VH-VL binders against b7j9k3. Designs and how they scored, part 4

Target 1, 255 residues: b7j9k3
Amino acid sequence: MTTEPGDRAWVLHHYPYGDTSLIVELFTRTQGRLGVLAKGARRARSALARIEAGRPLWVRWLGRGELPVLAQAEELGPFLPLNPLQNLSLFYVNELLLRLTQRRDPFPDLFQVYEETIDALCSEPGEGWYLRRFERRLLENLGWAPDLAHCAECGRSPDAASSEHWLYQAAHGVFCRAHAPDAAVAIEAAALVWLRGAMQTRSMPVWNSSLRRCLEQELLVHLGGRPLESRRLLTAYLRRTQPAMTIQKREEHSE

## First folded at step 14 (VH-VL)

Design m1
Fold by ESMFold2, fold request of step 24:
Structure m1 (fold): chain C 255 residues (1-255), chain A 121 residues (1-121), chain B 107 residues (1-107)
Amino acid sequence: as target 1 above (255 residues)
Amino acid sequence: QVQLQESGPGLVKPSETLSLTCTVSGGSISDYYVHWIRQPPGKGLEWIGVIYYSGSTYYNPSLRSRVTISKDTSKNQVSLKLSSVTAADTAVYYCARVDYEGSYLEYFDYWGQGTTVTVSS
Amino acid sequence: DIVMTQSPDSLAVSLGERATINCKSSQYVSDYVAWYQQKPGQPPKLLINDASNRATGVPDRFSGSGYGTDFTLTISSLQAEDVAVYYCQQYWSTPYTFGQGTKLEIK
């Protein structure tokens, strides 16, 4: 039986196994996704910390097979109750990882982005820019992010100060209007430049809806055309509970 | 009250260029994404294309080789040109808007009354 | 092009009864679907955007639902003024396309 050193991890998903145990999908700092058997995790006297999404854990496991036994799980931080929107956002982020990553495939940069995303969704109201950042960073880490710096036909670059719209075609990149392809959607040049940077803003950008559509299309290519249940639920929740986003008209004047 | 009003000739000869104007009243075209949509008699709706507040355009691939949409901000107008027309281009032509203040995508919350264009046989 | 297929092509419903119009896209369109009402000699009028969001001024008896490829417009209690042709429209990708229309009549 091979024992791994301890590792920082987050719970992506779990489900009951037998009367007292769980099967747990972890996202670990050093080894990526890992499925484990949490024996006795549902017992009143379990030595394992409570297994649930949204809590960082220190974990150790036993065995080298496809389903090692979880030997240790210690809480590394407080669990704060999540409101329904925060829970749906977490479910969405976790489902993306479950659908798009392989077990035992390390992505240290993505692990850091995941932690930043969890921090942001706990701190900021509504479906925000941090989900767009996670989607983009996920695509980048998996090697699926298109070049957004150059028109795929002519090499021209978008300018953030421009009010120009570009065309986004999933799996094929971006195009200036002179080279517009079939089956594409409009996106603001500023949004393309934002996706290449740190992806942080003080307020909701006016082009968030365009980003949401473009990133969903890109992810869907890699999901094999099968959309996420979490996305459906999150979208339904947002339509029921949030008024249309308040945005500022894009001004011709820059400060 | 925002109003969209289409204008142009009701009759166009085959092979010529159809030219229509959409005039915006009660607001500025810099506040709207303006689209053109047409409806042949007794048939459904066909999206022609869009001009964004930035001046960027995008056209239905089926019409792209024959369509030009442009704007004149000083006259608060959007123009549609469709070249080499045939009887198949006979339709009611609408201009429609999308209000970018809500970041809503390409659904049309306000339509002009439409103008009928007949291409003579 | 994404084909939007409505069913039925025509529908006759008694006053005060429920009318249901379906729209199916040939591809996944998320919730980027709108519904329009068009009366003779008039332009289309927006009823629903984003599959389920009722547009301003639209009566509560109109509702929309659906996600992915299957969408429904429901009129919960048909009124005489609801006689019209109804269109669905996708705005997931270009060209933006409309369904062929459903003619709603009083039975």
Scores: ipSAE 0.642, ipTM 0.804, lowest interface PAE 1.4, mean pLDDT 84
Fold by OpenDDE, fold request of step 24:
Structure m1 (fold): chain C 255 residues (1-255), chain A 121 residues (1-121), chain B 107 residues (1-107)
Amino acid sequence: as target 1 above (255 residues)
Amino acid sequence: QVQLQESGPGLVKPSETLSLTCTVSGGSISDYYVHWIRQPPGKGLEWIGVIYYSGSTYYNPSLRSRVTISKDTSKNQVSLKLSSVTAADTAVYYCARVDYEGSYLEYFDYWGQGTTVTVSS
Amino acid sequence: DIVMTQSPDSLAVSLGERATINCKSSQYVSDYVAWYQQKPGQPPKLLINDASNRATGVPDRFSGSGYGTDFTLTISSLQAEDVAVYYCQQYWSTPYTFGQGTKLEIK
């Protein structure tokens, strides 16, 4: 059995396998999503018992098959306890990867975005922009992201300075007013500009509804019309803790 | 307190153009999405279209070819025009607002009292 | 268009009893559903947004639930003033669509 050189990884999910082992789904920098068999991980004194989502690991594995054996797992950072919202957000991000990526398909750029998302999740709990960023970057990495720079019909580009509203249609992209499709989500031009950019800054709160709907609809297409349970849970939590009645200051819109 | 009031002719002849006005008070239309919704007698509600604070408009595809929504900022009014009317266009017409300062902005929290329009020869 | 189908079309409930109105969407709409109350000669009044958020000024006896395609409006203890037609609405995608309405009466 050939030992692989190792990789930086995050735990996406794990579940019991036999009496003493776990199957662990990892997201790795160079291998993409990787399923491994963690033998003995369920034993009380196992060093592998610390395999949990939310911290980076250095992992080595044995074998080239579909489910190689986890040979080594070392923590690369401290454990940070997450609050319920952070946990749900992480759960959601992880489920997206589990549902939409294939094993052994590396996405180094997405891996970086994933880490940045976790960092943002920890530093800015309650915000949603980093989730939208992750969703968009996931779609881009998978080659499924529609063009947001041009009307799908006429090629006109949204102008952020205009505050004009465009229409987003999943699987098709964006449409200007003159070419409005029959079914779409209205979204401000500036939000589209943000969404197609590097997304290094947070989105404006006023865009939250439109961005959420656009990306959820797009993802749903690729999820085969089967929504994520994690999203349901996250949405429910957000509704309870962050009611829609929160007034946003207009001053932010004028910037 | 934001208030909306619809106004216009209560009677329109077939094939003519229905013209209605929504007057907004207690706030600037530049801060709101203004929607038009109608309700035929004894029936449910039908979304007609919307004008955003930017002036962008979008219409129900079923009415798109006949509908025009516009605004006059100086008067704080939103207008609805529906061309080539038939008896099927007989309804109570409502304008409703959505404040852009909120989240999830596509439900209707404030409504006008509605104006009845009858299409008849 | 997304079709919103309410059930029942009408119901009669005794005072103080629970009233339940269901709304089913023809496709997934997440929690982007609102409920309205309409009394005769009046415009609709927003009761619930985001499927379960009670609008300002709405009594606690009104509650909304649901996610995806199935939604419910519940009045825990029917009051005389609750006699009205109730509508669900989706704002997941244009065109925004309403249910056909449910007429609620006192038994």
Scores: ipSAE 0.922, ipTM 0.956, lowest interface PAE 0.5, mean pLDDT 93
Fold by OpenDDE, fold request of step 24:
Structure m1 (fold): chain C 255 residues (1-255), chain A 121 residues (1-121), chain B 107 residues (1-107)
Amino acid sequence: as target 1 above (255 residues)
Amino acid sequence: QVQLQESGPGLVKPSETLSLTCTVSGGSISDYYVHWIRQPPGKGLEWIGVIYYSGSTYYNPSLRSRVTISKDTSKNQVSLKLSSVTAADTAVYYCARVDYEGSYLEYFDYWGQGTTVTVSS
Amino acid sequence: DIVMTQSPDSLAVSLGERATINCKSSQYVSDYVAWYQQKPGQPPKLLINDASNRATGVPDRFSGSGYGTDFTLTISSLQAEDVAVYYCQQYWSTPYTFGQGTKLEIK
């Protein structure tokens, strides 16, 4: 068996395998999602006990096929305890990758976005823009992201300066008000411009509901209509911990 | 305190155009979504359409061809026009909106008292 | 359109007892569901938003639950003033739609 050169990886999930081993789903930079067999990982005081979500690993594996043997797992950073929100956010992101990506399909750019997302959820707990960013980038990397730059019918482009509301329809993209579909989510033009951009800055809070609905609907299409449990849990947590905000004027949201 | 008040004719003849006005107080219509919802006698609620703070309008597809919603910011009023009315358009008409609570949502926390419109010859 | 189906259409509950109204959406709507109370001659009053959040001023005896397609409004201890028609509503996507209503009466 040839030893692979190694790769930077994150643990997405692990499952018991036999009495002493784990099957570990990894997200790697160069291999994409990678399932590995971690032999002895369930043994007491195993060196592989560090296999957990939320920290990066350097991994090496032996063998070819769908489940190579994990030969090496080295921690690349310290363990950082996550609060419930951070854990749920990570769980959600990981479940998206598990459900929507195929093994051995590398997404180096998405891997970077994934790391940036983890950094963001650690540094800006309670924010949601980085999840929306991840959702959009995931869809883009998978080739499923609809065009947000043009009305699907007339080709007109959203203009952020106009403050117009457009309609987002999952699987079809965006529509101007002249070509409103029968079912859609209303979304401000500026939000669409943000969503199709680099998304290096947080979105406007006023866009949160529309962005969440748009992306959730889009993802749901590709999830085969089977929603994520992690999404449910995260949503429930957010609703409990983020009470209603003070009434603000629209003008304050245009800053 | 936010208040909405609908006004318009209580009686409209078939094939004519129903015109209603929603006067909003306690807040600017330019800051919120204003919706129109109707309720036929003894029946449930039907969403008619919305005008967003941007001025963009969207309508229920079932009524799209007959509905026009507009606003007059100077008067802080939103208008509903429904053309070619029939007996099926007899209903209590409400204007409603939702406050900003971190994001704009499409449930309705403020309602007008409603105005009854009867379509009859 | 997303169809919201309430059950039952009519409910009679004794004072002090629990009242439960169900609402089922024809498709997944996450937690984007609201509940309204409507008394005769009055507009609907918001009770619950986001499936489980009580609106301002709503008594604690009212609660909402559910996610996805199945939602429930519960009145833990029915009061005389709770006699009304109750509606669920989805705001997942346009057009926004309401349930057909549930008439709640005192037994």
Scores: ipSAE 0.924, ipTM 0.958, lowest interface PAE 0.5, mean pLDDT 93

Design m1
Fold by ESMFold2, fold request of step 24:
Structure m1 (fold): chain C 255 residues (1-255), chain A 121 residues (1-121), chain B 107 residues (1-107)
Amino acid sequence: as target 1 above (255 residues)
Amino acid sequence: QVQLQESGPGLVKPSETLSLTCTVSGGSISDYYVHWIRQPPGKGLEWIGVIYYSGSTYYNPSLRSRVTISKDTSKNQVSLKLSSVTAADTAVYYCARVDYEGSYLEYFDYWGQGTTVTVSS
Amino acid sequence: DIVMTQSPDSLAVSLGERATINCKSSQYVSDYVAWYQQKPGQPPKLLINDASNRATGVPDRFSGSGYGTDFTLTISSLQAEDVAVYYCQQYWSTPYTFGQGTKLEIK
């Protein structure tokens, strides 16, 4: 069969293989996730560009097996060093893809959201609304996003103009006040409507913590009850800087 | 400034209904999620249930068949009723709040003083 | 129900020394854990939310840490007014549940 054409890609993860090579997990625009063998990538005179997470590349590979050889990797622009929070946020979005997607399963809409998420995490302070957007879009693309437009019992719809709270139950959807199930958590009607839309905002919404809990519960169902290492590390980092991050998030909401 | 105060009978007979009121002063109950939490003598805390700003209620499954929480916005009050009480329902009963505008998560930043209810024959 | 188990059940610490109280959940609760202080004859008082965020007016000597199932409350330099019972609480999922309490005394 034909050699795979070149593609835009991002490095999700890599690890050493032998003395001079890497095994690399790529997220590609047209083919989804790929594992590739980057021969000689650790040599001083490698013909491949640096293989590191958060690096947009133009890539080409050879072979149709489960681990094709990376034939070409060229930078698609300058790379700036990421601070620790940015690196942990990147690790988080990458780990979600590694754990929840299949190789060679294209998701072009998710690829666009991934690029928007990387741009936002490089330019905005703190853990932000863009992680909630990525989590939701990931669930949507994988077919795991519940219907947020209707109560799972009666079909009533949330109204963004309402100050009403709804109940969220992972794997089961949302419920109006009349149909609260066991083992659920509160979420604002406005947050449910935001999750159905473009998920854009000038500042962190006050309901971000409620969203974080709901989305984490939903993701955990699909992770088989095995939480992400990146989530633990990101949370630990935010704790060390909690006063600054918490104040900034609260000030963003007050605007 | 905002204050929560529980009130009701301190002694209730077995099989009867315990009825308590939480009165909010210095603010409106429409600004808060109000929870009921109890503490048996010398023991830890047990969450009973909540009434949300929206008027929805949600109860601890262990008590759900016996508990009703309601509100009266004209009196700025939240009520707790617990039916068919036994000696195991003897406790200090607290109302507590979650500040809707300050947080959307269920940790309690303000508590009433509590009222002791004894269930005895 | 998610069971919150504290250790130790009681401890005695000299003034000015470090006190450490642990809380373990029976299930994953992320960082949705709060800590409360309760003095005799008083209602509980919020110290920490979201595992590590100090509530308004809580002295800097109180700190919280942990994630997932294992949580810690630390008092870096014990003061006489810190004698109390301490409770952890999860708000990951209903019913919201509390630890059994840890009694802190001065040696």
Scores: ipSAE 0.653, ipTM 0.812, lowest interface PAE 1.4, mean pLDDT 84
Fold by OpenDDE, look of step 14:
Structure m1 (fold): chain C 255 residues (1-255), chain A 121 residues (1-121), chain B 107 residues (1-107)
Amino acid sequence: as target 1 above (255 residues)
Amino acid sequence: QVQLQESGPGLVKPSETLSLTCTVSGGSISDYYVHWIRQPPGKGLEWIGVIYYSGSTYYNPSLRSRVTISKDTSKNQVSLKLSSVTAADTAVYYCARVDYEGSYLEYFDYWGQGTTVTVSS
Amino acid sequence: DIVMTQSPDSLAVSLGERATINCKSSQYVSDYVAWYQQKPGQPPKLLINDASNRATGVPDRFSGSGYGTDFTLTISSLQAEDVAVYYCQQYWSTPYTFGQGTKLEIK
């Protein structure tokens, strides 16, 4: 068996395999999603007990098959004591990767975004912009992101300086008012400009609902119409515990 | 306290244009979405369209060709025009919006009392 | 269009008893569902938004539940003033659509 070089990885999910082992789904920088067999991980005092979601690891594995054996797992950072909201956010992001990516398909850019998303959910829990960023970047990396720079019919571009509303339609992109489709989500031009940009700054709160709905609809298409349990749980939690934070008010765009 | 009040002719002849006004008090129409919804006698509710705070509009596809929604900010009024009316357009017409402290999601916690419009020759 | 189908069309419940109204969407709408109460000669009144959030001033006996395609409005203990027609509405996608309504009466 050939020993693969080490890689930075995050645990997405793990489940029991036999009496003493785990199958662990990792998200790695160079290999993408990687399933590994962690032998003996369920034994008492196992060195592999540190396999937890939300912790970065340095991992090595043996073999080139579908489930190589985990040979080494070293912690690259401290355990993160996540609160319920942070846990749900992480669960959601991880479920997206599990459902929408294939094993052994690397996305180095998305891996970076994933780490930044985890940092954001730890530093500013309850905010939604970094999840929207992750959702958009996931779609882009998978080649599924629709064009947000042009009306799908006439090619007109949203102007961030305008407060004009555009229409978003999953799988098709955006439409100006003159070419409104039969079913859509209304979204401000500036929100579209933000969404198609680098998204390194938080979105305006007034855009939260439209961005959430647009991206949820887009992702649902690629999920085959099967929604995520994590999305349900996260949405319910946010609306119950942070209603005031989700209040949308019209804000003037600074020129 | 936010209040919406619909007004307009209660009777319109077939093929004519129905014209209604929604007068909003207790808040500026420039800060909210204002929707029009109608209810035929003894029937359910049908969404007609919306005007956003930007002035942008979006209409139910089933009525798009006949509907025009506009606003007059100086009067804090939103107008609805429905052209080429038929008996099928007989309904109570409501204007509605969301609370300022709510989201701009399209559920409606403020309604006018409604105005009855009958299409008859 | 997304079709919202309520069940039953009419419901008679004794005072103090539980009333349950169901609403099914023709496609996934997440939790973007509202419930309204409408009494004769009045506009609809918002009861529930986001499938389960009670609007301001709505009595605790009213509750909403559901996610995805199946939604439920529950009145835990029916009061005389609760006699009305109830509507569900989706705001997941335009055009926004309502259920056909459920007439609630006292048995």
Scores: ipSAE 0.906, ipTM 0.945, lowest interface PAE 0.6, mean pLDDT 93
Fold by ESMFold2, fold request of step 24:
Structure m1 (fold): chain C 255 residues (1-255), chain A 121 residues (1-121), chain B 107 residues (1-107)
Amino acid sequence: as target 1 above (255 residues)
Amino acid sequence: QVQLQESGPGLVKPSETLSLTCTVSGGSISDYYVHWIRQPPGKGLEWIGVIYYSGSTYYNPSLRSRVTISKDTSKNQVSLKLSSVTAADTAVYYCARVDYEGSYLEYFDYWGQGTTVTVSS
Amino acid sequence: DIVMTQSPDSLAVSLGERATINCKSSQYVSDYVAWYQQKPGQPPKLLINDASNRATGVPDRFSGSGYGTDFTLTISSLQAEDVAVYYCQQYWSTPYTFGQGTKLEIK
């Protein structure tokens, strides 16, 4: 009977197992995604910390099989009271990991980005730039990110100082206007340069909606054409609560 | 009060080039993405292409070999040229703008009145 | 090309009653769908963008819903001025395409 040394982790998802237990999907710092059996987690007065998404845990597990037993779970941070939109954004990020990563496949850089995304999500209500950063970094870590620095046909590079528009085609990359492909969408050169950098901003970029469309198309290639449940729920929520969109609604633009 | 108005010849002979102009008033074409869309008689709408405020263009692949969209900022105008026309190019031609608020998503919040072009010998 | 198929092709509804128009895309388009109203001799007028967002100046009786491939325009209490042809449009991918139209009439 051996216990792993312990690791920092986040709960991605859990579901009931038997009368008193949970099966829990964790994203761990050192081992990537890990499925564990949380025995007795549903008992009154369980020795394990409450298993919920968006709370960091210190975890230890027993066994090297497909479903090791969660031996210890201690909370590492305070409860974070997310509003409904923030919770749907968290569900979205977690669903991406659940659908697109394999268990026991370490991604230390992605783990760092995940934590940065949770921090930004907690302090920036609504859908924001940090989701575009997470989507891009996820694609990069999985080896699916297209080259955004060069036209896929001729090698010409976008210029952030230019007001030029480029064409984005999922699974195929970016194209200058001279090499426009079928089934593409326009995107500003500045947005492409932003995606190549640190992806930091102090306000929502004006091209965030265009980035969302491009990144959603890219991710859908790898989701096998089956959309995310979190997107369905987010759309349903926004239908109930979002104010009308107008051409005068926002006048601020990204720099 | 931004306004879009299409103008050009109503009749064009087969194999010739149709040329249309969209004039913007009450604003500047430098502030808008301008699209061309056509509607054949009794039929639905077909997107032709776009010119961005930067001057970049992108066209429907079905028309790419025959279409040119350009702008003249000094006259506040966008032009459409469609070469080698046939009877299938008979339609009402519209210019339309894209909402710039929050990003350039391709739904059209304002349309010109349209101009009818008939291709007939 | 993404084909947008509207149903029905025509619809007759009594004044004050609810009218429902459906639009189905041949491919997933997320919520990147707009709805337009076109009256005889006029250009199209934007009603709805992003599947459910009512455009400025559009009466509250117009609403949109849908996600993925199935979209609906609803007029909750039909008025005489609502007689028109209605079009859906996708802007998920080029070429941007429109439905064939639904003619709405008063019974």
Scores: ipSAE 0.639, ipTM 0.806, lowest interface PAE 1.4, mean pLDDT 84

